# VHH binders against Mitochondrial protein C2orf69 (C2orf69), part 38

Target 1, 361 residues: Mitochondrial protein C2orf69 (C2orf69), of Homo sapiens (Human) (q8n8r5)
Amino acid sequence: SSCSQARTMNPGGSGGARCSLSAEVRRRQCLQLSTVPGADPQRSNELLLLAAAGEGLERQDLPGDPAKEEPQPPPQHHVLYFPGDVQNYHEIMTRHPENYQWENWSLENVATILAHRFPNSYIWVIKCSRMHLHKFSCYDNFVKSNMFGAPEHNTDFGAFKHLYMLLVNAFNLSQNSLSKKSLNVWNKDSIASNCRSSPSHTTNGCQGEKVRTCEKSDESAMSFYPPSLNDASFTLIGFSKGCVVLNQLLFELKEAKKDKNIDAFIKSIRTMYWLDGGHSGGSNTWVTYPEVLKEFAQTGIIVHTHVTPYQVRDPMRSWIGKEHKKFVQILGDLGMQVTSQIHFTKEAPSIENHFRVHEVF
Short names: E, the ipSAE of ESMFold2; O, the ipSAE of OpenDDE; V2, 0.75 times the mean of E and O plus 0.25 times the DockQ between their complexes.

## First folded at step 19 (VHH; framework vhh_8emy_2)

Design v3 (from u4 with Y103F; at its last look DockQ between E and O 0.74; V2 from the best seeds 0.56)
Fold by ESMFold2, look of step 19:
Structure v3 (fold): chain B 361 residues (1-361), chain A 122 residues (1-122)
Amino acid sequence: as target 1 above (361 residues)
Amino acid sequence: QVQLQESGGGLVQPGSSLRLSCAASGFTFSKYDMHWVRQAPGKGPEWVSSISYSGSYTNYATSVKGRFSISRDNPSKTLYLQMNSLRPEDSAVYYCAKDRYPFWKGSEYDHRGQGTQVTVSS
């Protein structure tokens, strides 16, 4: 490789205050879709949607355009994030006796990080359907997995179709729950309009979660466009165990593109990020089969890999680093645009630095 | 050296209960998730249950859920499997297994004991 390993990032200590909504308010800005069916109606995933600052671009006023029809959504960019082990909704993580110390990396908090990283984009977190021992993510709806969530990749599982149908259904569901003209007001995000009492031992009163009242009187209604697949573009991000989804998609490319809707979806993917991919199982953490990577190279998708010693320099899982190098080498030899970076090389391997890849990629 | 010693198996009638124990040594027991697996003659190993390193969380195979209960006692370095409402199809050698990785680093079998035989027959 000839890539630069620039260690200085654009942000960091530059002064200037961010708009400082409380962490609680930011987490409540996420729209949670509890049951989104995929390709099989019996197989669903939970999704989380966060719109980045400036998403939902306003229609430009054009002089001399007198047609009186409703505005169509402008082309949109969507970031699809597949979380890793340990990560869950913030409330679940804070109450987890073993995982509470990693609460900063909750699904909502990472969605917020990604919204800042990808301005003018919709951020989607696609949660795994099963967690072993409430901590190991298992992407059973995307890839054949053992009970620990370690993958057995194949060409015909149907991950592309599942992802496509999840997006179709999630976009429809998000339209039903979002107002086009009032979604930036705290009042619209209230869950507690129909408060209910606790079923036992509770003093009379509503115990439903109270949504904070927004007292900013200067807020104006903004024009929003709900998520739409028309002319949309995508960035896919796998973190840690979530990389198994990206890997499965690669195995499926040759067969999946035979469906015209799936082929159009594939062509709309601009960039894929593998962030510190890793899992147990002894192998298959990075795709190293040349026939699979040859199909991937034909897509022209921009590839980023960001890794840390926690995964690639672990003596207990020595295949991960070897496979990562081979993945990057084969794609480079095939002419793909691949950037690859190893972070925190002068620090001891740690799960904290594993998570901190979100801050430096 | 990691050692796991299962005990508590036997020959019982359908509907009976058994409690399996696994004595662990040679590693820091409280850092590792633990598992029970079983193997019937002519079959591959079958996962039965897992328990997190603190004991706070458990998972079960669908074939045993509601009948079996996994537990651990970290001070005595002992893993347990309470087996209720035993059926002939539960007949197998039962092994306890140490996870390869501590805490959050992944999940994978590492070591298992020599097993204890459970036979459910009338």
Scores: ipSAE 0.644, ipTM 0.855, lowest interface PAE 1.2, mean pLDDT 81
Fold by OpenDDE, look of step 19:
Structure v3 (fold): chain B 361 residues (1-361), chain A 122 residues (1-122)
Amino acid sequence: as target 1 above (361 residues)
Amino acid sequence: QVQLQESGGGLVQPGSSLRLSCAASGFTFSKYDMHWVRQAPGKGPEWVSSISYSGSYTNYATSVKGRFSISRDNPSKTLYLQMNSLRPEDSAVYYCAKDRYPFWKGSEYDHRGQGTQVTVSS
């Protein structure tokens, strides 16, 4: 009666190492620049800067082979983002009784999304100067607008001059903020050294002070290279109401090119994105004037339009879809590099999909 | 059908107070921002005040700021304008206006009432 001991093979629990991708997405600290003046001291905007992830080039000090051409610092690319309605600082949105639903689309969160979309780029959020009812973005410093931020476009409002000077001033302010942080780190280290150990003799047997090894938190000094405007390239992004700024810039192109500094800035713009453009005005949501678009075609700027049914299939605003189609057509006929995509075409028009364009463009 | 009915206008002396009401029907009142607009004789329409759909946020024309207060009662579908420290220059027909779009999508007026006359005279 051979009792065959069935060896119960204990199934070795493969402890699936849940790689908790605790991607501590180190929330890149955004620098807030309050009250940045443009060309007119009375025209100011708030800007939010998200710096490019510095490649920690560990300069391995490999010994000086003299002939390595200092790699020209990679051309500093800057993304300029103009927010739409409802969008504000995250703290403001979370406390807002109406806008809390859209907190995922806060200025900081969108800057983070854009930083993933545009790696190695500086992300600038240029906030509107006024919000009507704490929700309608009014770009009064860029375009003549009514109380609700509906634009009245013209050729001479000074949007290019304002934008150019905002960037000049913002660049200078960002450099100064970084330099002060560097100086404050240096001044903290200098005060620690002058603890003159006065040799007072008294014998008392004070027990072993555990040397708390101050773990030097490697404050990886993100070497924020100060942005230079002269070697900078730009991408402009307008979202929803923010597209009124882009539109106004098109109206001003002919006159703006007469200024050498602004012409140089225009030439540094590589790409423009219209993300689900819209406003509450009855027309000119998209620029359809051939004379304006002809001037735009001469710039060589690449154009991308990303729209949703929320804007271009709205039965209450049927002109938006018509104007969008006409805008893309005219640019194509003028030989511009233009792309157009309608997102979420199989879904019902929604505000959620309107915002989700940030994730898919 | 959208209906807006203003009431509470009248003849009052300078420095007096008046409360306007607007009864709304034919739409989901609680989804729309609401506005007061006025028109004086021989002048164009002037925006006076706006209130968000929830009633949480208000805005006022510079000419009425600190004197007028807009409010709403969503359950009763009524918009109000409390007018204090009235001046002769406040004399106008006051209209209740519905925003064209629900929530924050737009800021245009698609409907207004017949208006109520406010006359401020000594």
Scores: ipSAE 0.366, ipTM 0.728, lowest interface PAE 1.9, mean pLDDT 86
ESMFold2 (binder alone), look of step 19: mean pLDDT 86; pTM 0.875

